# Ledger of designs, part 37: VHH binders against Coatomer subunit epsilon (cope)

Target 1, 300 residues: Coatomer subunit epsilon (cope), of Dictyostelium discoideum (Social amoeba) (q55fu2)
Amino acid sequence: MSDDILFESKNYFYLGNYQSTINEINKKSRQIIEKSLKAESDYFLYRCYIAQGNYDLVLQETKNNRGSGEDPTIAGLQLLASYLSKPDENREGTLITITQWISDGVVKFNYHLQVIIATIYFNEQLYDEALQILNNCDHIEGLSMLIQIFLKIDRLDLAQKAYDTMKKIIDPDATPALLSLAWINIYNGEEKLKSALSSFEEMAERYGPTPLLLNGQAVCAIGMKRFEKAESLLLESIEKNPKNSDTLANLINCYINMKKPNEIIQRFINQLKTLSPKHDWTSAVNEAEALFEVSKSRFN
Below, E stands for the ipSAE of ESMFold2; O stands for the ipSAE of OpenDDE; V2 stands for 0.75 times the mean of E and O plus 0.25 times the DockQ between their complexes.

## First folded at step 16 (VHH)

Design y7 (from m2 with S57N; framework vhh_7z1x_3; at its last look DockQ between E and O 0.01; V2 from the best seeds 0.00; counts 0 for: pae E 6.2 > 2, placed apart)
Fold by ESMFold2, look of step 16:
Structure y7 (fold): chain B 300 residues (1-300), chain A 121 residues (1-121)
Amino acid sequence: as target 1 above (300 residues)
Amino acid sequence: QVQLVETGGGLVQPGGSLRLSCTASGFRFSSYAMNWVRQAPGKGLEWLSGISGYGRNTYYADSVKGRFTISRDNAKNTLYLQMNSLQPDDTAVYFCARSPDYFPSGYFDYWGQGTQVTVSS
């Protein structure tokens, strides 16, 4: 909107265009002079670095954020970067730190920290804990995360209620509402898939075709049985981010439906298991592997 | 330029009520938590109440809980404080203050000039 210098940058961020977020903030750096606005822009910059896998950059840039004058939001960003750099090694210590921060009351009034903690909980599949943190999060990203978690745990009714609340109180040009509605439409399925696809395409035209938006389009295309289109979108998404587990999972689903050679499908299944052993698709992949054995027996 | 302007103060009798307003301009009002703070004659600042940017969370100091109600109308860029059961020790200058979303606990970056509330018989 007209009074928010970071509004366009945030819209890029929420749609996963992290490089454009960084570029826009840097372009406006001379206009970002107020202390609170500078802190806000730094938060989004560090979130982008983390999303790009540049964990060491975040830790180096913030190395002096220590001691009694520590900024809790920056401490949260340091924790997220450390956790994601070595999740298996840092899982236990990260969860202990989060528990201590909640006990100390540091989290209660810091919505950015709530989003960071919910991200970690979501990555650990601790959905109840993530929902507890986000329950009172009065921030657009937190509201959007709440909707996504409700969809993840198969509570479309709660996702719809949360969306109705979000729609009434956010800026009409903000992209989190469009993204949330598109995913709700995917979960409703059928005729709503066309509406979701159109919304993802429009956002991609305006803000760039990110892996997030390409995956959204591909899921719609798969649901409409447009598998060759979905493949094209997913291959573009892999080119932009080869380590996106959701893209790989969607490609496996697409190839199963296209009846691609089992050797090709198995290679992608192995890649997915290596990248994300806990991915929700793992259960569906195990069922698909069983169907693969049945299919093999029919052709002997 | 961030501006906060309080209105609605005045002289009331003990047991009476007042509604204070704070009109905001120069920033996206719904993106910030807002607060009421008062300063009694010869005393320091006392935080009274806070409300989150979209208004979903409200908080009160024990000294005013049950008597004061904070609210906001984001369409009108206006913060309110409904004050009931006023007593002489509520006499003070009342300020509205802005909190950044990422620093809601006790940090205030902009203040109004205040409005005088006097409770006497």
Scores: ipSAE 0.037, ipTM 0.554, lowest interface PAE 6.2, mean pLDDT 85
Fold by OpenDDE, look of step 16:
Structure y7 (fold): chain B 300 residues (1-300), chain A 121 residues (1-121)
Amino acid sequence: as target 1 above (300 residues)
Amino acid sequence: QVQLVETGGGLVQPGGSLRLSCTASGFRFSSYAMNWVRQAPGKGLEWLSGISGYGRNTYYADSVKGRFTISRDNAKNTLYLQMNSLQPDDTAVYFCARSPDYFPSGYFDYWGQGTQVTVSS
């Protein structure tokens, strides 16, 4: 594992440290000579740019420099960048394209493309489609995403099953496997929260804190009723990315538990609604709204 | 506690239509695949149709394909079976059944009490 030129870059990427990913890839650029390695390097590089919101950059570079209009992975990255640049406007066209690609059979054996497509589906809350596209995925990133989806739809049992499969194929010490286990442990109850928290903390220490890791820690802290700690972590996450929907949602939950003033909570709710109007608000926002209604009834 | 309650059964003439409903409670409805199964007198259980958790994928047995339509309303925790062009051979007790998986499978972990459908002239 130590001999993988992209090992560090990939780990940074999986943990949401996209700038470090980019930096590491650049440092290793002279060693990236083999064509397949170059392709993989480019994949992660473009994924980082996309994650950072640099959609035009990806579209321009892939168009001009890499005559690879024929590479399905590159096409996938272009699609993802285009979609995320204007999700509402490009939704229909994107989904049609995906449907066509599936029909053409170009997705079945391309795990990068599977992950890209599943990401789009997930963003659109098309969980049926996302699960279908990842059903036979044996790649670590795809399996990790599968687990995330199962947890999102409150199927811990299926998430566990997927993790069991993952352990048979992939090193359980791999970063995506560790993340998957930590996420599962969040859902396994109070006894496993400490373990999950430790895992997130360790990864943050090694690779730097990211919104992904900070939210993981915060959720654990909330579960452990360590709300002050959760607040601190989430505020740090906001500083890193003020447009992270998970951070805002978790902060709302945290502040509800801390009995913060309704005005403060409402501000974050408004921010979340503006940022992600399609966000599954079911737990945090519903609870907040219910509390507000009760409060109004007392003054009326 | 998981509960499934079927309604909508009754007596209908050949060529007629019925709509069955199944109301679910005690679990996150959208997270599970749901199915319709029937049992005719003296016959075994027959799977008819299934639907994925969010209802984007539907599946049908050959015996009912083109005649029956499965759907669900996750906001109402309700499963539906629209039955058209009913025949005497469709006479059976119809059950709503949950699959333990997100997509329909051959396995069911919970059943409703069933609703009687009788097709007769």
Scores: ipSAE 0.746, ipTM 0.896, lowest interface PAE 0.6, mean pLDDT 91
ESMFold2 (binder alone), look of step 16: mean pLDDT 91; pTM 0.926

Design y8 (from n6 with S35N; framework vhh_etentamig_d1; at its last look DockQ between E and O 0.75; V2 from the best seeds 0.00; counts 0 for: pae E 4.5 > 2)
Fold by ESMFold2, look of step 16:
Structure y8 (fold): chain B 300 residues (1-300), chain A 121 residues (1-121)
Amino acid sequence: as target 1 above (300 residues)
Amino acid sequence: EVQLLESGGGLVQPGGSLRLSCAASGFRFSSYAMNWVRQAPGKGPEWVSGISGYGRSTYYADSVKGRFTISRDNSKNTLYLQMNSLRAEDTAVYYCARSPDYFPSGYFDYRGQGTLVTVSS
């Protein structure tokens, strides 16, 4: 009933350690015999390839998924890979396809497809649509996405409700639960930032530091006004993935608070706009708030 | 302090149009679903229309579908109800109401003072 063979792989995956996810699945490949278990492991392998930017690999390995009654989960992965490879060009066609799938009932009861579609909606900042897809979701990744979206739209009450539901269904020590609590603690701020920082540090020690975990630590450090620590963490994150838009956004926020020269900050802003013209709402709001507070400190 | 202030009500002839506004303050407007609820004299409250926080999902009572349009301008913290093809049975006090959930539901945690719409003759 359980996914005990894939449990460790999933824990790595949700923390953004995609290579360790792949390694764990490959290590257990001889034990992955049942058709449903193999499909589950393939799903996470393809998700890892997509997260690594290897979109053509996914499309090539799944090219035979066509014809009547094709596997909807694999079709979803193909759509996600195509969308992320050229978001501006493929946006309209992708959203039309999603609408057709919802209308045709293909999404109903397919947890993986729901997560894929919500990921695309989230990337497009279509929060209404993402929330509608995840309605009545009781799977760990869907609940984690609900929590993230509710926090982004300033609805801590709804995020807390979703987290309470998650705790009743799964082990609260699973990494999506640990991440969700850490994000809620960041939202609450104050002494809760120390708890969130400790959680991110523990996950990084156990599962390896990733841009996701380094960014989490940096956000906590920024909130505690430990800007030198945040800078160090963000520079480590850039070394691991120079194209991580969240890292750039956090570094801009950090440098504004450190009062770095405007020329330096503007170069990073331009770099972020090039990489992600539609960077998420939370980062834009945080940047505006940081600039406002710096202005107040100079005048007050 | 959450405040909802309706305006735009008045006397209008059957078949006419009217646009109601609701100015919101004291909360992050875009994070909440908003609704219009009306109450005709001697009757219970009737939900008229609802809209999600970012405004991409709109909902209407069957009695007003095709005639009323709900919208919101989150940059101005304002909810709107465009009422066209008004009928005598649309006469009521119209209230702006906030949903506790992200999508419109049957529950409201805040309501304005209301604005009277009278459709006469």
Scores: ipSAE 0.241, ipTM 0.688, lowest interface PAE 4.5, mean pLDDT 86
Fold by OpenDDE, look of step 16:
Structure y8 (fold): chain B 300 residues (1-300), chain A 121 residues (1-121)
Amino acid sequence: as target 1 above (300 residues)
Amino acid sequence: EVQLLESGGGLVQPGGSLRLSCAASGFRFSSYAMNWVRQAPGKGPEWVSGISGYGRSTYYADSVKGRFTISRDNSKNTLYLQMNSLRAEDTAVYYCARSPDYFPSGYFDYRGQGTLVTVSS
């Protein structure tokens, strides 16, 4: 295991266990003395708050001298929090700011900022921009996100290539690498679903079930035509986060396969549309068919 | 099976305009970079223009920059090339070509049969 004092915190974070991340960081707070380590700790702490929807908290804390406005990473976190608090209202301003930062060269070699920006782009379905910002990234989180984007746009070959690159520079047993492989294996077909499922289950056993991991398992189960199992997993995920769009999308897919009443399915569709209005459902000839494809491409 | 079918070529006078189209099938169109390549009689192939999967990035050869515009409609699986201010030197068979990457790379794994553009007075 890594001697990294933030090792456990980071793994909790990568797997979507944000509260455990926060708790672990707080537990280790007395050991976080070095300035660079403190900065990294703060980065993950604020990312957790953002993930939990505590946007104002991040904005207030970063203004109250917990982060220098001169730190591009902190500025990125502020931007992300602001954007996510009101995505429609803040979209234009956010994108302009990002463009300026790119032009200023502030984003170059700042892996945290790259991930933050790519996250915003991805949320806006600006895949060109997201891929460009992560181009030549050699950081584990950035590479993992790159793989997610490739899978989102149904480019398994490019995802695989990115993973191959990842393995050359990053420990394949690292949590983001394991996740990446599991996601890739979901797309590799029926023969790899068992492997992917096992991977998600192992991570859930070690770090606790999260919507991320539960959805991974559920997608595998659906692929294996184990719909009752998938339903159970997805319902558990809903209990953890009822506003998780991936969970809802996968549940819709699951219920379609289970031939649940259309009224029930429609309720979840409506809920999903409310939570994720930017999802383009209009391109689908058949909504039901579209949902089958969506279930495979939910990795944001 | 990947298929690319070009159309819109023809005879045009110098200074005229044409719009080429390429109908794509057999793959997720929006996930691949698309290109136009041309080949004049007795000459080798020349890259003309490229566009990223979702069309946010466009690229042009210097010889056509400012005159040609590449675009795509992913809902129709169609690639376009608007050619303005055509010159005799633009006379060629124009091919629609797919790049294996998301961005144009100068490498093509598939191309269509082409459409002939003749610019002559």
Scores: ipSAE 0.840, ipTM 0.936, lowest interface PAE 0.6, mean pLDDT 92
ESMFold2 (binder alone), look of step 16: mean pLDDT 86; pTM 0.883

## First folded at step 17 (VHH)

Design j1 (from y6 with G106N Y110P; framework vhh_7z1x_3; at its last look DockQ between E and O 0.74; V2 from the best seeds 0.00; counts 0 for: pae E 14.4 > 2)
Fold by ESMFold2, look of step 17:
Structure j1 (fold): chain B 300 residues (1-300), chain A 121 residues (1-121)
Amino acid sequence: as target 1 above (300 residues)
Amino acid sequence: QVQLVETGGGLVQPGGSLRLSCTASGFRFSSYAMNWVRQAPGKGLEWLSGISGYGRSTYYADSVKGRFTISRDNAKNTLYLQMNSLQPDDTAVYFCARSPDYFPSNWFDPWGQGTQVTVSS
């Protein structure tokens, strides 16, 4: 019945429209008077800066958050920004810090911090650890991450059960709920692909066509064997973010199905391997390389 | 604009029970943790209980564990406190308060106006 002043901002954020999130918060800034609401809006602003790659901005603006009086949520944002700026260099120190925070009890009831930690674990492909952190997270983003992880580890049954439970207690119009259902429908496949495509298209119309939404549409199109449509969507996604590893992976899959020249496909494969060397689809990429060598042998 | 209104207070005999309600308006109720806090005459504020936005987690001060039960109905924008085995030292003004989703929290905004609970013979 009553709406959060940040509701639309959060919907933009969860769909990856970070600039619109920032713009909407700024437009509402006069109405963001309460201390708790201001802290929440700042949290999402910093999350947006991190998502845009503006790590130094976050670290500079929060530089005084240190020592015994530090805000644990802001400390989490600092850790995430630092980790993402140099993941290979900061991996071990970041994971040690997370373990210390869990041991100190700082994480137990801080759902924003749980989401931050789960994001790091997920990026490191530490799925069991991410699931353990999110097990008692009572926040819509954490619940949607739980579903996302279950899908990632090929447990559609658990993803469905989690979504059914989530649906009973969340706003059905919240974009994390819409995304969760759309991705579950993708994993079910067949007739459900049409429903998922429609959902991604509606979200894109309302909140803007982000790489996240364009990738969702493209995966649906590939599943429906509409490869020219998928290519168009993926090229638009590349324009918006050339370094999105999911877009590159989807484009490679699309181009293999369209039988594009191997030189073009190999260029994207090399770019993806450089950008995301730990990507789970690497075994599929290695199979594509094997197919190329067989083809070369047949002509020579 | 944002408002919390407590009801259900009153006079009760020792050992009795009472159910407090807190009706919320002006914000998305399910997005926030909710708390019960009390203030006895001449004393400071005492945090009693908290509940997460979707109700998956509940927390209690040791002084009320086993006697008080916090719950919420997000469809009705209402927070509840079921109080059993009431004693005279439970006499206080009871407030509901919104807080961020992280704990422990000493940051409550907004507060209700409070409802009086009196336990006496």
Scores: ipSAE 0.000, ipTM 0.296, lowest interface PAE 14.4, mean pLDDT 83
Fold by OpenDDE, look of step 17:
Structure j1 (fold): chain B 300 residues (1-300), chain A 121 residues (1-121)
Amino acid sequence: as target 1 above (300 residues)
Amino acid sequence: QVQLVETGGGLVQPGGSLRLSCTASGFRFSSYAMNWVRQAPGKGLEWLSGISGYGRSTYYADSVKGRFTISRDNAKNTLYLQMNSLQPDDTAVYFCARSPDYFPSNWFDPWGQGTQVTVSS
């Protein structure tokens, strides 16, 4: 198997280990000679920086190194960085830009840009728009994201179909494929939770635990009524990234199940609301709030 | 070392067909888009066709659309270009080139050595 110089870097990236991605890219920097490889490397590097919240770094580096606007992918990265730096303020402008790009035909065949735009749409809960952008995406990350979106909108059937398509064109052992299957298995119910858990654990063992993987494991554990295990996993995730909204949401859910004191749960709810005001509260927070209201009514 | 080797070029009559192959080595073939580019005598490089890493998406320049078909076999690390209805103006050196898995791409590297296609009566 011809040594994909960026293979490990990409896997770290897909699993949310952005620092390891950066480190690996740097380690392999002397081997990154081809322009195409460099472009790909840069793409992942900037994505990592963005994921880490280094928005200004991305904006500065891309401005200095590559003529602003010549590469649609770079432009996309700039847009993403700018958007995420101030989502509320930059929402309208970002969406207008995206619309223009779509109209210009720049997005139609650029899988990187598709993923970037879909990410923005996803964050804005514009799921239909995201799906439309990814509909013809022939890239592993885009396909995985498509599955993720289907699951987000409770379309397990479509997620499964997308996964079946994915299996036909990519190695099922590829990290994004494994993740996709694990996510699908979480939604398939109790019988598949063990499989999903094992998948997450194996990936964590190989590439290190990440909030993404830890949350995956925790959700499985919760589904299996292993709440103490879930708590441990989620607390570990918090230590890695205290601003991860998924971690907080899952922890809230876990603590509700554990019948932790309302005060503790409320603290995490408040943290979640502060970090992600637009977070889809439909499951854990709503349930928690409902429980609190019921409790208040009993004491009154 | 990343290498691309084109084969299949030759002399063909107008209206004829030719199939080019490009064999890749030294990298994960499916992770990259592949392209065919040609250079006619005295002319610049012309992008002809591209195919996504997994081979589901194909792209064509207007000049070859309907006549040329790009395909790939990732198991064999091979890119193909089926050329039909060849015309004299198709005479050129044909190159395969790697690019990131998106289109259009401004980054082509590496390139093969090229294979000569001559269409002449």
Scores: ipSAE 0.317, ipTM 0.704, lowest interface PAE 2.0, mean pLDDT 90
ESMFold2 (binder alone), look of step 17: mean pLDDT 86; pTM 0.873

Design j2 (from y6 with Y110P; framework vhh_7z1x_3; at its last look DockQ between E and O 0.09; V2 from the best seeds 0.00; counts 0 for: pae E 13.6 > 2, placed apart)
Fold by OpenDDE, look of step 17:
Structure j2 (fold): chain B 300 residues (1-300), chain A 121 residues (1-121)
Amino acid sequence: as target 1 above (300 residues)
Amino acid sequence: QVQLVETGGGLVQPGGSLRLSCTASGFRFSSYAMNWVRQAPGKGLEWLSGISGYGRSTYYADSVKGRFTISRDNAKNTLYLQMNSLQPDDTAVYFCARSPDYFPSGWFDPWGQGTQVTVSS
């Protein structure tokens, strides 16, 4: 099995360990000689930088090294970086650009670009558009994103189908498959939560804890009414990335269940609103806010 | 120069079979996965099948699974697609395309010129 030089790097990436991804790619840089492999490695590097919030770095490096506009993937990365740097300001322009690219046919067989575009759509809650872009995607990351989108829109059946497709491409024990199954299992009910939790724990043991994995564990714990455990996990996640919106949302949920003081919960709500005004945390926050209103009414 | 050349296309009756070939040159053939993609009139490109560099892994779209078989001969730098039970909706230009030696890949490059397959009574 020609050891995919980027195998470990990709696994780190899928799990949200972006620094380890970068480190591994750098470690193997001398082995990355082939042009296509280099392009792939660059893709993951830039994705990592973007994930880390280093938008300017990506924009500068891509401009200087590869000339603007020759590689659709690079152009996509630039677009993503630009968009994420100022989502509200750059929303309209970004969407127009995407529409143009789709029309130009440059997206059709570029899985990287598909994932990038789908990511943007997802962030804008344009789920139908995201699904359309990924509809024929056989790329692992694309399938993973499909699963995420389907779960987001409460289409477990379609998520399962996408997972089944994934299993045809990769080993069920592969990291993306395990991760996908764990996500699906969270939605399958109480009986599957233990399995999901175990999967997240195993991945964390192998590749290190990440906000993604910690949140996965925490959600399982919450579902299992293990709130103290969830709290611990989420606090650890905050330490790793204090700007992770999922962590904050889950922590709010956890604290509501724990009947923590409203003041504490409100602080996290405020942080979440500041960090991600468009975050689909509407249910947890709305519930919290509703509780607060009721509480206020009882004391007035 | 990296080049792919498809052959084997033609007219076939419904239910018939056809074998496509793609000859590669200009690169280490075994170091790359190979793919078949088709484009029907008025439709977009559709990925059909892929095969790993050493032919250990094969992948198929649901639309062709059980009917099409992808294979390769690295000694001849040739990719094959055996198409059985052909239907009118299989009418398209068929392309071979290169991808990294891991499958599925995130990109295809280069593409062949394509070969026309027409399924008609």
Scores: ipSAE 0.000, ipTM 0.265, lowest interface PAE 11.6, mean pLDDT 87
Fold by ESMFold2, look of step 17:
Structure j2 (fold): chain B 300 residues (1-300), chain A 121 residues (1-121)
Amino acid sequence: as target 1 above (300 residues)
Amino acid sequence: QVQLVETGGGLVQPGGSLRLSCTASGFRFSSYAMNWVRQAPGKGLEWLSGISGYGRSTYYADSVKGRFTISRDNAKNTLYLQMNSLQPDDTAVYFCARSPDYFPSGWFDPWGQGTQVTVSS
């Protein structure tokens, strides 16, 4: 509604426009005086810093959040920042801490903390654990994550069911709801691709073209066999964030379909391997490479 | 501006039922957990029930579990408490209270003005 001071900031955040999120919160800082509203704005500010890779900034600004007066949400943000700064090194300690928090009952009613924990579980490919944490999460980001996890594990039927439940109880214009529907439409394919493309384009026009939104448009364009459009969108996404692994994976897919020379495609594959050695691009790339080799052998 | 208004209180006989309503305005209702609390004459505040912003999670104090049902209609910005099997010790002023969706339900701001429920034969 018009009285939610953070509504626009949250919509920017969920679409990956982190600088606009920060700018909107700072512009409204004089109006953010009530304790619960300040805590919510801090949550999104620190989430933005984490998304921008500024882990030390979060840890420095929150260093006094310790001991019996600890804010559990801020403790979760500290854990997420520490984890993401060195995931391989901090993995075991992070998972132990999460297990202790769940056992201590700190997580049960704290939906921001549930989202943070689910993010860590998702990054560790612990999908069952992430689903368990989100089972009763009644926060729009948590509901969107639930849908995203179902799509990740190839359960479109469960993603659709979760979306149907979500749309009955939340603001249909909230960007997590719009994004969830757009991704479901991509997985349904065919005529739904045009609807998904239009939705991503509308969100980008209103909230700015981010790598998330450009990738969404590009996936739709690839599905519609509009490979030159997809390439243009993906090159714009690379300019905004050259290290976005999804953009590189989508560009590889696009170039395979455009029948670019293998040398060019291999350079992008090597770049993706360097940035994200465990990215799930290997199965898609290996399938495409096998198809190229089979095609050559049939005519040899 | 931000406002919670309780209605539906009144005088009932033991064993009777009432449905309380709490109409919210001035904020995005679905973004907040909502709670019912009561204050019996000369007593402190007693938390009774809580419901998450989208209604997927509900919670009850042991004193009312099985007798009271919390619900919300986010399209109408309204919180409800269905009270069944009322007894004289349920006599109290009943308040609805907002809490942050991302904090424990015990942090309440704002509160309603309250509605009187009296259970007497």
Scores: ipSAE 0.000, ipTM 0.280, lowest interface PAE 13.6, mean pLDDT 82
ESMFold2 (binder alone), look of step 17: mean pLDDT 84; pTM 0.860

